VH-VL binders against q5qx64. Designs and how they scored, part 9

Target 1, 184 residues: q5qx64
Amino acid sequence: MESESHWLWLFNTESGKLSVKLSDTDVFDTPYKPSQLVNIHFNEQMMDIEDATTFQIVSETLEAYPADKMPCAPQNAALNATAWCRFGRPQMPQSWHFQKSDISEWPLERRLCELNSGFDQGLFLILDTDDEFATCLLLSEGMQLSAIKSLRQYHVIKVTLNRLLPATVDLALSAQSNWGQQLA
Below, E stands for the ipSAE of ESMFold2; O stands for the ipSAE of OpenDDE; V2 stands for 0.75 times the mean of E and O plus 0.25 times the DockQ between their complexes.

## First folded at step 4 (VH-VL)

Design c7 (framework fv_lacutamab; at its last look DockQ between E and O 0.10; V2 from the best seeds 0.00; counts 0 for: pae E 12.3 > 2, placed apart)
Fold by ESMFold2, look of step 4:
Structure c7 (fold): chain C 184 residues (1-184), chain A 123 residues (1-123), chain B 107 residues (1-107)
Amino acid sequence: as target 1 above (184 residues)
Amino acid sequence: QIQLVQSGSELKKPGASVKVSCKASGYTFTSYYMQWVRQAPGQGLEWIGWINTNTGKPKYAEDFKGRFVFSLDTSVSTAYLQISSLKAEDTAVYFCARSGYRLWFGEYGMDVWGQGTTVTVSS
Amino acid sequence: DIQMTQSPSFLSASVGDRVTITCKASQGISSYVAWYQQKPGQPPKLLIYAASTLQSGVPDRFSGSGSGTDYTLTISSLQAEDVAVYYCQQYYSTPLTFGGGTKVEIK
């Protein structure tokens, strides 16, 4: 894929704005505010192979689903996921926003999940997981977390594994697969 | 490109210690678990444990708790296995192996293995 | 701990034969199964993970199947270079455990 090989990270050191230059005429702005990002000391930097790999994997993963079942353009999600994986600050867990699922372990091949705040249920891409936590990027357009707090599309939250729910799109597609049934 | 290179073979007496190194290259070290597996001569594979390379948190199989200690030096992408109070029964080839794509395809399949370090404990 | 009971321990077959190796887990493991090939003097090589996903660079004569407690590695047409010991391994929960191994030889 030739297009990823020419992409550049752009960072405005005055505003703290992180963007991707896709071509001479096309710039993609990420939604992350400076406090969510690590310190960035360049104005312009080439994406490396790990960045391009993240973009490709996320794009292909999301493109495997019917477009009418996804709340986002796969390429937009992949650009933001790549930006967060590279420049996002480590987060403290915020599991208290979400109802428990009684799951203690998550099958790591399952890359989508849903979280339920009691106000809303959103579809998330799992960016990272370990034996206790998952780092989740919101794919849904927005998600109310409490009476006064909402999470915006492509923003990231960290939760304990026992908050993860199987994604509805995976349950529908995995009717012939045993792994989707054993998690729920 | 992706490679795990282990330290050389060791001949030890009972009661000594050994520290096996496993240097990773060609990938982001802290994005994958590092696994340790041993194989006694003519025997099958035995899982010793893993270490989370992000947090440094180890998990050991029960029979290996105590004398077997995992550690990391993330600045040089290297994992270590230290075995203290060596016994003859510790004679084996010791492998490091990475597992999973922790971020995306959290696969615990051990897809890249070191060449193995033979530890021989005799007399 | 989850026991992985692998059978047979030894298998002799001719080139071109279909070979099957089975593993039975002591409890359901949700397809968190890997299969490894090990030739003498070498580290194990990952063949299959997630019960049925073929690792990159592995010949397509290898396949995996199964669910619940019962898993199978199949070699659709045995080749001379497939002489090795094969291991299954569960990674559903710690401690991770391997099957006892299956030594495959050519008759």
Scores: ipSAE 0.000, ipTM 0.482, lowest interface PAE 12.3, mean pLDDT 85
Fold by OpenDDE, look of step 4:
Structure c7 (fold): chain C 184 residues (1-184), chain A 123 residues (1-123), chain B 107 residues (1-107)
Amino acid sequence: as target 1 above (184 residues)
Amino acid sequence: QIQLVQSGSELKKPGASVKVSCKASGYTFTSYYMQWVRQAPGQGLEWIGWINTNTGKPKYAEDFKGRFVFSLDTSVSTAYLQISSLKAEDTAVYFCARSGYRLWFGEYGMDVWGQGTTVTVSS
Amino acid sequence: DIQMTQSPSFLSASVGDRVTITCKASQGISSYVAWYQQKPGQPPKLLIYAASTLQSGVPDRFSGSGSGTDYTLTISSLQAEDVAVYYCQQYYSTPLTFGGGTKVEIK
């Protein structure tokens, strides 16, 4: 977030769109429906320090990955993540869509994960975790859950931890780090 | 007033056990991590681990696994650190500290600290 | 484990001086950094979290900056009450780790 400008949350009751006004000429639209949101009883609201902090951390986290390995722009993902963190409605777990993994505990440093539906595998940003569940934001352009059901990019889904898979991009980064250490 | 109040100083012999308490007030106890940090005399801060005050699940630094045990009594908003088989090198001030657990909100900073509990292990 | 190398270990400056403390992480930690102030006989006090967010109630002469592996705590105008030991901390991964500390004194 720029120090000289204040970003604004915009909610249009007619269109049902939640947006972020980044500047007078730049408005970012989130893909979220009103039914997916809470506390949206406003037309315009300034982002607070918490929102700014969220955006900053998410952006930096995503920017650490090679651009060619990411299916989305870090800024867009960060804005949607920030929007969900601020206004997202708590989700019910939908773990049945996904194959089980051997994960029982999720490492703190793993901000990304993959989920496999048996039809498709998608890259997700973890928005929240506890000892049992993870709330995940789809970063992939889409993900097929079944023959008739698919997720759109930036869709948020809650799953049990035992559905999480390590992100391929994280594994690659770890391998590079280990290689560098071996050469040192 | 949001605060953490810890139990008093302890003097123990090697091999003994100690249990330090940390009582929370002024906020929802079960909505945070309780962090444990120690500081040896004249030394820096060392993270021992945390416990999720909602689930009771602990996380320990590798060096502290085994002899250090976190526990909770949510009915009185109190966290406990038990150290068994005390060693001289366990002599330190032990702090409890509150932190959030929301991943993207920067809540992992320890924003509320207990006053510290001095544990002295001496023959 | 992520090491936080903090420098300098000791700093002496005059009232009104600009003071800078640096922490270097052994790997990228994406601004998961906090700064603490500890006065003698007291517990640490949170000053900054998320690398640059000022904790509520902390004077604005304190600021944090940095990204990747390099982070800085700045006191724009050192005051007498700022005499303390300062610590950086990463919470990017467990175990959480602290810097070695910087003792700040007034000349």
Scores: ipSAE 0.706, ipTM 0.893, lowest interface PAE 0.8, mean pLDDT 93
Fold by ESMFold2-Fast, scan of step 5:
Structure c7 (fold): chain C 184 residues (1-184), chain A 123 residues (1-123), chain B 107 residues (1-107)
Amino acid sequence: as target 1 above (184 residues)
Amino acid sequence: QIQLVQSGSELKKPGASVKVSCKASGYTFTSYYMQWVRQAPGQGLEWIGWINTNTGKPKYAEDFKGRFVFSLDTSVSTAYLQISSLKAEDTAVYFCARSGYRLWFGEYGMDVWGQGTTVTVSS
Amino acid sequence: DIQMTQSPSFLSASVGDRVTITCKASQGISSYVAWYQQKPGQPPKLLIYAASTLQSGVPDRFSGSGSGTDYTLTISSLQAEDVAVYYCQQYYSTPLTFGGGTKVEIK
């Protein structure tokens, strides 16, 4: 994408949310407000090479899945993921909303996971992981966590690895045997 | 400019301890893992471990557990490697390097390295 | 642990030659491999990550390819400044592991 080298970060003057200026007439709004972001101040800031790399990797990862099995457009998810990776404030774990899984170590190649709140089971893109936690971006159109709390699409949460479930779409792509082998 | 600057060379006797520093500048320190890599004289590269600079949680390769300890001082964007009970086989150049941990660490490789700290252990 | 077997260990070629270095993982690593260049007295420099993605600022004569367990670094036209030791490294699983290195010299 040639426009990618000239994309700019800015804040929407009406909503206050972080946005990406793709061209003079095309601005993509993220759902992320300043309170969710690290302490930054700028009028416009150019995307750097790490931003461009994050966008490309996420976009290509999601495009590898059948479009009818994904709840979001790959480029929209990739822009939001790039925005969070660049500016997102560290999250406090919210593991208590989710049922435990039997998985204590997550294979590095698995970029999608599901979480089960008991009210809903949502599809997430893993933005970051270590041997204890995963930072996850909701790809589903929404997810109910409790009687009084729901996540909107592209909301970012942090959970312990023992909450992650294999994504159903990975199993549907004949990844079931590979998944079993990776965990063994 | 993005850079990692390490402390100067050390000459130690067996049984002593050493603490190597790695000071980061030009980027958000807590947004990247800090990795440590060793290179013995005339030998190849060997991974010691990494530390999550946001959580402070370290991970070590098996051969380096016990005597090797990672720590951080985030107020001055500095990572440390401490080696206790030094042995002759610890003689090496020790490098720190950053890697992106967004989309899992390593997607960007170790793109910025310190200049290395030579630790010589001799009687 | 994942073993990275790198070959050859030593290579001597002329300026302008095409040079290839190979790296074999003991198991599939899903393209989580990086290549580094190290000159005497200097730290390693990242050339390639994700098997085939060229690091910003690296000359386009360097390229990476491969999948599964087999990966290759290619220098399409060797230059005098390319004299160095080259290392592959997997970052699919901890502990991260490096190949043994390939020393490249000019004839």
Scores: ipSAE 0.018, ipTM 0.581, lowest interface PAE 4.9, mean pLDDT 87
ESMFold2 (binder alone), look of step 4: mean pLDDT 92; pTM 0.949

Design c8 (framework fv_lacutamab; at its last look DockQ between E and O 0.05; V2 from the best seeds 0.00; counts 0 for: pae E 15.1 > 2, placed apart)
Fold by ESMFold2, look of step 4:
Structure c8 (fold): chain C 184 residues (1-184), chain A 123 residues (1-123), chain B 107 residues (1-107)
Amino acid sequence: as target 1 above (184 residues)
Amino acid sequence: QIQLVQSGSELKKPGASVKVSCKASGYTFTSYAMQWVRQAPGQGLEWIGWINTNTGNPKYAEDFKGRFVFSLDTSVSTAYLQISSLKAEDTAVYFCARSGYRLWFGEYGMDVWGQGTTVTVSS
Amino acid sequence: DIQMTQSPSFLSASVGDRVTITCKASQGISSYVAWYQQKPGQPPKLLIYAASYLQSGVPDRFSGSGSGTDYTLTISSLQAEDVAVYYCQQYYRTPLTFGGGTKVEIK
């Protein structure tokens, strides 16, 4: 894989839009509203080592899966995950949208999960867990949560661990191959 | 204080093996790659390879594939270099060094180095 | 593989002199160059990364420049404590490769 130019965080103080400058001609827009982000006081800032680490870990995690089994480009998911980890506001749990699974503990090596709203089931990247909650980024193109509410791709929701389901892509790989999931 | 502390020097006979440890402290171990570099007596620096400390996936320079094996124990923030079937030509100081991951590696160099472990292989 | 040709291999200068060390890559490396200082009996120490960025804690008499294939480390005013071997290193592509080193001594 060839190196790209230096990547920069861009923040438009008028619109509140957070973006990544990938090259002189390419800008990646994150989907996050200003209300979802912490206060950002720069117009432009280089990504630091922690940002780069997050990007690489997420990229490598998703690249371990066959491309036809992923609903997104790993790079796009990694950019949005990095943006959220750096600038996302703490979220209140919204577990009531999802059916229970009776899981109370989630192993850190499982980085993918699915959530079922009763209207839809989506694939998520787990950004963070503790002993009670998981913070999940939607990888599927969209997910209906209720009759009037949907979650857009790359948006983040926080749920109790007992809403997490094993990802179908992980179950299929375990059943059909010797491919082991690596921690990322 | 960010530091890498390596195991002590080793004197070995040809055909033996050695395992060099590199213990990290003062930072999140899995957030940085671990590099291995050697320096033969009076010679320059030679890259052996690196290991992704989060996934455990190693990459070796071509001349080091086979006898040189990287491993990790993340529970104690430690990386290892094991060299099997030691040859006299393996006599060198072996360094561990942390760096950013591959995509972002080009923005940062090897910013923290271990003190080095001298491995001497003699008959 | 990307070869790094470093020159000179040896340099003798007086305290206060401006010294320059050059490094030429066998292909363009887009400023993915680091410079290291290694004093006798010590591990290398990062001085410069990304061709021109000074590592924290490094004296500002050290600077880096260059683009494409040609890169330079400059010490604006050589000090006695700068006696060391200096290495350039590309980290554009694996395998990572170092220059042959430049030994700097005080006359």
Scores: ipSAE 0.000, ipTM 0.455, lowest interface PAE 15.1, mean pLDDT 85
Fold by OpenDDE, look of step 4:
Structure c8 (fold): chain C 184 residues (1-184), chain A 123 residues (1-123), chain B 107 residues (1-107)
Amino acid sequence: as target 1 above (184 residues)
Amino acid sequence: QIQLVQSGSELKKPGASVKVSCKASGYTFTSYAMQWVRQAPGQGLEWIGWINTNTGNPKYAEDFKGRFVFSLDTSVSTAYLQISSLKAEDTAVYFCARSGYRLWFGEYGMDVWGQGTTVTVSS
Amino acid sequence: DIQMTQSPSFLSASVGDRVTITCKASQGISSYVAWYQQKPGQPPKLLIYAASYLQSGVPDRFSGSGSGTDYTLTISSLQAEDVAVYYCQQYYRTPLTFGGGTKVEIK
């Protein structure tokens, strides 16, 4: 799916909802709360070329995976990812929720990862990385972090790189092709 | 004005070393990665690697590991490429180029280039 | 490594002609493609990024398209100043790789 120039960011101050107006009849609601967002002092705002670029690349990246192996619709994930990239508040690391991986280094170009809390394992889209942290968007429908805490789909969490696991879907594709090479 | 200015041409003998500099100006040096690309005479572009200007973490193409070393002097917004044990096949124009860090924004496009540094290796 | 097969290697056209350059990746690269223009004695200049987005300051006669493995640079109306070598590049995965280049000349 391609972004269109007429897409609009919508923020409703009364409901606290951030949405994307895709057409006159199609509005996509993000799950993010105002407290999770920054620079939302608008009612309507045109998506810029940077937003469109983000959506396109994320969408195409996710669409490259078999649909039956993805726990979400690429369009929805791409829209939420774009929304977070545009308006997401920087997160504090919460690495303690997750088990350490045996991976010594993570290639910055890797798009998907998994995190294991000891209670559950979830598939994530990596939104941003540096040499120390990864900001990850949950693609799985949910993920249990503890006996009393769970993440909802499209929740964003920041973790240290040593918590990242290779995505099962990447490993599977690597078995069929060279898709997932250079993970380590 | 945003620009990258590289050091002058170099003539070296095989086995020698060379250090090319790339000085950035007009923007925050540590906010953009520095890429290195070379071009042999009459040939295409070849990616050498990049360096994170904030962390100093380099990434090299496999063919360039060992003899090619990236370094930084952030105090003067300068990136360096050092080539040791020079070979005749290292004869090329070497470019530094700026790119971003954000994967999803397509920032790995190289939007600002140095003028290039010609390195000639001959006996 | 991801191979970028660029074609044609040479192109001669008249001023005003529509010019098309193609780049095929050895695997899907999700629009992580840039196009560069290099004139003699000059460094490359970024024209297109993310496959289809025009770099600031670049004339709108340049456009990029494509998805998956196949990408195209188009010059809608070739100008004399467009004589150069053009390169595609993927930045989907390291190592970054370039196409072999297309030399564009005016008849």
Scores: ipSAE 0.067, ipTM 0.694, lowest interface PAE 3.0, mean pLDDT 91
ESMFold2 (binder alone), look of step 4: mean pLDDT 92; pTM 0.947

Design p15 (framework fv_nepuvibart; at its last look DockQ between E and O 0.12; V2 from the best seeds 0.00; counts 0 for: pae E 11.8 > 2, placed apart)
Fold by OpenDDE, look of step 4:
Structure p15 (fold): chain C 184 residues (1-184), chain A 123 residues (1-123), chain B 107 residues (1-107)
Amino acid sequence: as target 1 above (184 residues)
Amino acid sequence: QVQLVESGGGLVKPGGSLRLSCAASGFTFSDYYMSWIRQAPGKGLEWVSYISSSGSTIYYADSVKGRFTISRDNAKSSLYLQMNSLRAEDTAVYYCARSGYRLWFGEYYFDYWGQGTLVTVSS
Amino acid sequence: DIQMTQSPSSLSASVGDRVTITCQASQGISSYLNWYQQKPGKAPKLLIYAASTLQSGVPSRFSGSGSGTDFTFTISGLQPEDIATYYCQQYYSTPLTFGGGTKVEIK
């Protein structure tokens, strides 16, 4: 799916919803609360070229995976990812929820990862990385962090790089194609 | 104004060593990935290596892996390429380039380049 | 490694002509493709990133399109100052790889 030139960011101060107006009849609601967002002092705002580019790249990246291996629709994930990239509040690291991996370095080309809480393992889209942390968007329908705490789909969490696991879907693709070069 | 200036190129015999330097100015050096790209005379561009902002992440082309070492000194705003066991096929103009990286903005590109330094490996 | 096959290797066109260069990736690379211009004796210059996004300050006669494996670079209205070698470059995975280049000349 391509971003259209007339997409609009919508923020409803009464409901606290951030949405994307895709057309006159199609509005996508993000799951993010006002407390998770910054720079939302608008009712309507045109999506800019950067947002459109983000959506396009994320969408295409996710669409490259077999649909049966993805726990979400690429369009929805891309819209939420775009929304977070544009309006998401910087997160504090919460690495303690997750098991350590043996990975000390994370290649930039790995856009997906998994995190293991000891209770559950979830698939994440990496929104941002630096030399120490990764900001990750949950693609799985949910993820149990503890006996009493769970993450909802599209929840954003920041973790240290040593918590990241290779995504199973990437490993599967490597077995089927030359995708393995990315993981080597 | 962003500036990158390479140095250290020259003539070296096969099996020899050479160290290239890149002096950066006009931007916060420690915020950017840096890369080396080379171009053999009359040939195309070949990526050699990149290094992350802190230096914690490094990748090499297979053609230079085990022989070349990329490093940086953020305090000096400098990028380095230690080249050992040089071969004739390493003869090229070596460019240092600033690597902007914003994954979902489509920004992993080389937006600023030095003028390059020539390395000639010949007996 | 991802191979980038660029075509043609060289072309000659008249001022004002539409010039098209293609780049094919050996595997899908989504939109992770850049285009560079290298004038004789100069370092390369970034023109387009993310397959189709024009770099700031670059003339609008330059454009890029494509996704997956097939990409196109276009000069709408070739100008004398456009004499250069153009390169595509993928950043889908390491090693980063360039196309072989297309030398553009004016008739």
Scores: ipSAE 0.148, ipTM 0.737, lowest interface PAE 3.3, mean pLDDT 91
Fold by ESMFold2, look of step 4:
Structure p15 (fold): chain C 184 residues (1-184), chain A 123 residues (1-123), chain B 107 residues (1-107)
Amino acid sequence: as target 1 above (184 residues)
Amino acid sequence: QVQLVESGGGLVKPGGSLRLSCAASGFTFSDYYMSWIRQAPGKGLEWVSYISSSGSTIYYADSVKGRFTISRDNAKSSLYLQMNSLRAEDTAVYYCARSGYRLWFGEYYFDYWGQGTLVTVSS
Amino acid sequence: DIQMTQSPSSLSASVGDRVTITCQASQGISSYLNWYQQKPGKAPKLLIYAASTLQSGVPSRFSGSGSGTDFTFTISGLQPEDIATYYCQQYYSTPLTFGGGTKVEIK
């Protein structure tokens, strides 16, 4: 992919689709509907320094994980995370879809979590936390929330911290690293 | 240029109240989390509280919970700290600081600070 | 809460010397650590964020390194204007906490 300094936000006024022009021949479509986005007043706009920074941080965070353990390309997740950070509307909590956990505090560095609906368990990127809530972007291809509802990949949901579970990929890496001292 | 100016410090007796203000200019105030950080005379820095850009999310250090209230007025580009039930240990210079964007991955560095306002709790 | 322990509490060095300050976290904080400079009577100034990234406009003689629990801040050629107290600060989790500070003086 080309430098972020050449990337453009595209907004199609007929469809309401938000996209990123990565090159003359490569356009990345975000999955967000206009109702999920703030009012967008351009058809085409350069990414700014903050957008590029967000993309790099998310991409580098996810690239630290083994590719075969991630349900998506890190760059795709980073593009959607950047789009949501810039243009996403504030979310109301929807914690009732998810089972409670034992977590009382969530470290700011822990950027992956899993949520369990009782029907399915999905891997999420944490976009933001405060002392009560986490805003989570689905990395898994899809997640059943109830008998009749599902959440699509890259869609965002807000939950209380007591719904967060440690990500399986983080637990596997932690178990793997404990063996390193055995060989010292 | 980014500018933060604190005011409202002074001398109060234990159990008293005081309200600090911080006037912000040179940036879009409503886009940033804001914090209060204090420094007791001859001591190091202690984070007191932060408030999200909309004001909907607030966190306090345990030492001030229930006594201090952080608030903001985005239309006036102003941050406030209401301090009630003041104690001698609250004596400090109070700094208003701009936090990095909280919405993205907890980059909570304080890139711009005011000059500070002194609060003295004694008698 | 994550406690941050700085060493030394003070030091004295000559112009041109290399100065090293350490900061130790009570638990792993990855690279989520900042360094600030505070001159007497002034507010702190951010020098380094994310353990090793220089803030814009900060001279290249300042550097930081480390991850996990052990972090190092270095001034590679001390200048008279570097007389200050230096603080580390973790942003891994709330409450946000600072080290006790290191006062740097010129001999």
Scores: ipSAE 0.000, ipTM 0.480, lowest interface PAE 11.8, mean pLDDT 85
ESMFold2 (binder alone), look of step 4: mean pLDDT 92; pTM 0.937

## First folded at step 5 (VH-VL)

Design s1 (framework fv_lacutamab)
Fold by ESMFold2-Fast, scan of step 5:
Structure s1 (fold): chain C 184 residues (1-184), chain A 123 residues (1-123), chain B 107 residues (1-107)
Amino acid sequence: as target 1 above (184 residues)
Amino acid sequence: QIQLVQSGSELKKPGASVKVSCKASGYTFTSYYMQWVRQAPGQGLEWIGWINTNTGKPKYAEDFKGRFVFSLDTSVSTAYLQISSLKAEDTAVYFCARSGYRLWFGKYGMDVWGQGTTVTVSS
Amino acid sequence: DIQMTQSPSFLSASVGDRVTITCKASQGISSYVAWYQQKPGQPPKLLIYAASTLQSGVPDRFSGSGSGTDYTLTISSLQAEDVAVYYCQQYYSTPLTFGGGTKVEIK
């Protein structure tokens, strides 16, 4: 694949959404429209070193999981994660949709989590966290939040750490069979 | 300019306590973790732990729990490492270093270091 | 704890030589690897983070590569000023852990 250092950010003229030009013939569309992004204007802008680093780390993190256990292609999730980390607007917490987990500290190595709305339990990539909040990108194909509200794949939300649940895929791995017991 | 300035060398007897300071300047103190690293004479680097400078919550490596305590004085942008009940094996250079807060803060490593504080414990 | 095994522990090379230092993690660490240079009497200096990203102000003769458990620091053309001890460090999981260090000297 062409180096991340040659990739370009642009806006798709038909959809209006943020996109990444990977080559002269290959453009990846993110689901993110200008209203979800910081106020920026450009025709084309090269990915900087921080963008390339984010893409590399997310790709490698997701590729460590068996493909049949992941609801999305690692490269697609990584491109969307990189786009959000670079241009996404800060989110207001939406914690009230989700079941509490009583977790006071989230282990640094756990990059995946699940959230339970009572209607659905979705798999998320944690894009960013401090010791109070997590910014989470939906990896599942969709997630119902209520009778009338659903999140689409790759939607980003912010929640308090006490909403994060251990990812089932981490619990299923032999090396991580005790993950839930550590939080008990 | 961005820098971390540590307190001067200390010579202590076994059983005493020492408090090392690390004063930050040139950046927003509470926007970065403060990490502590030890290096015994002629030995490699050893991670002691970090403290979140915004919340004051510390994290220690297992070998350093109990006698080692991190604290902050945010009004003067200073972090402290206190070691109680000093032992001869605590003889080392102690470094403070900054890093970012995000889950992805680890992508940046420790980019600014203090000059080190030598602590010597001898009878 | 993740163990970082660094090799060699010592190397002696000539000015202009290509130098390679290797670091092996006891488990996959997804490129959460930094490399540091420490000269006598000085604190460590960050050279590389995220396995391959060069820190601002570091000469481009330094490069990092690797994935999974195996990572490498390369100095493409060794200079006299590069005499130092080099350390790898994983920051995938706490406790953060360093390799044992590689002492680089000019022969």
Scores: ipSAE 0.167, ipTM 0.699, lowest interface PAE 4.3, mean pLDDT 87

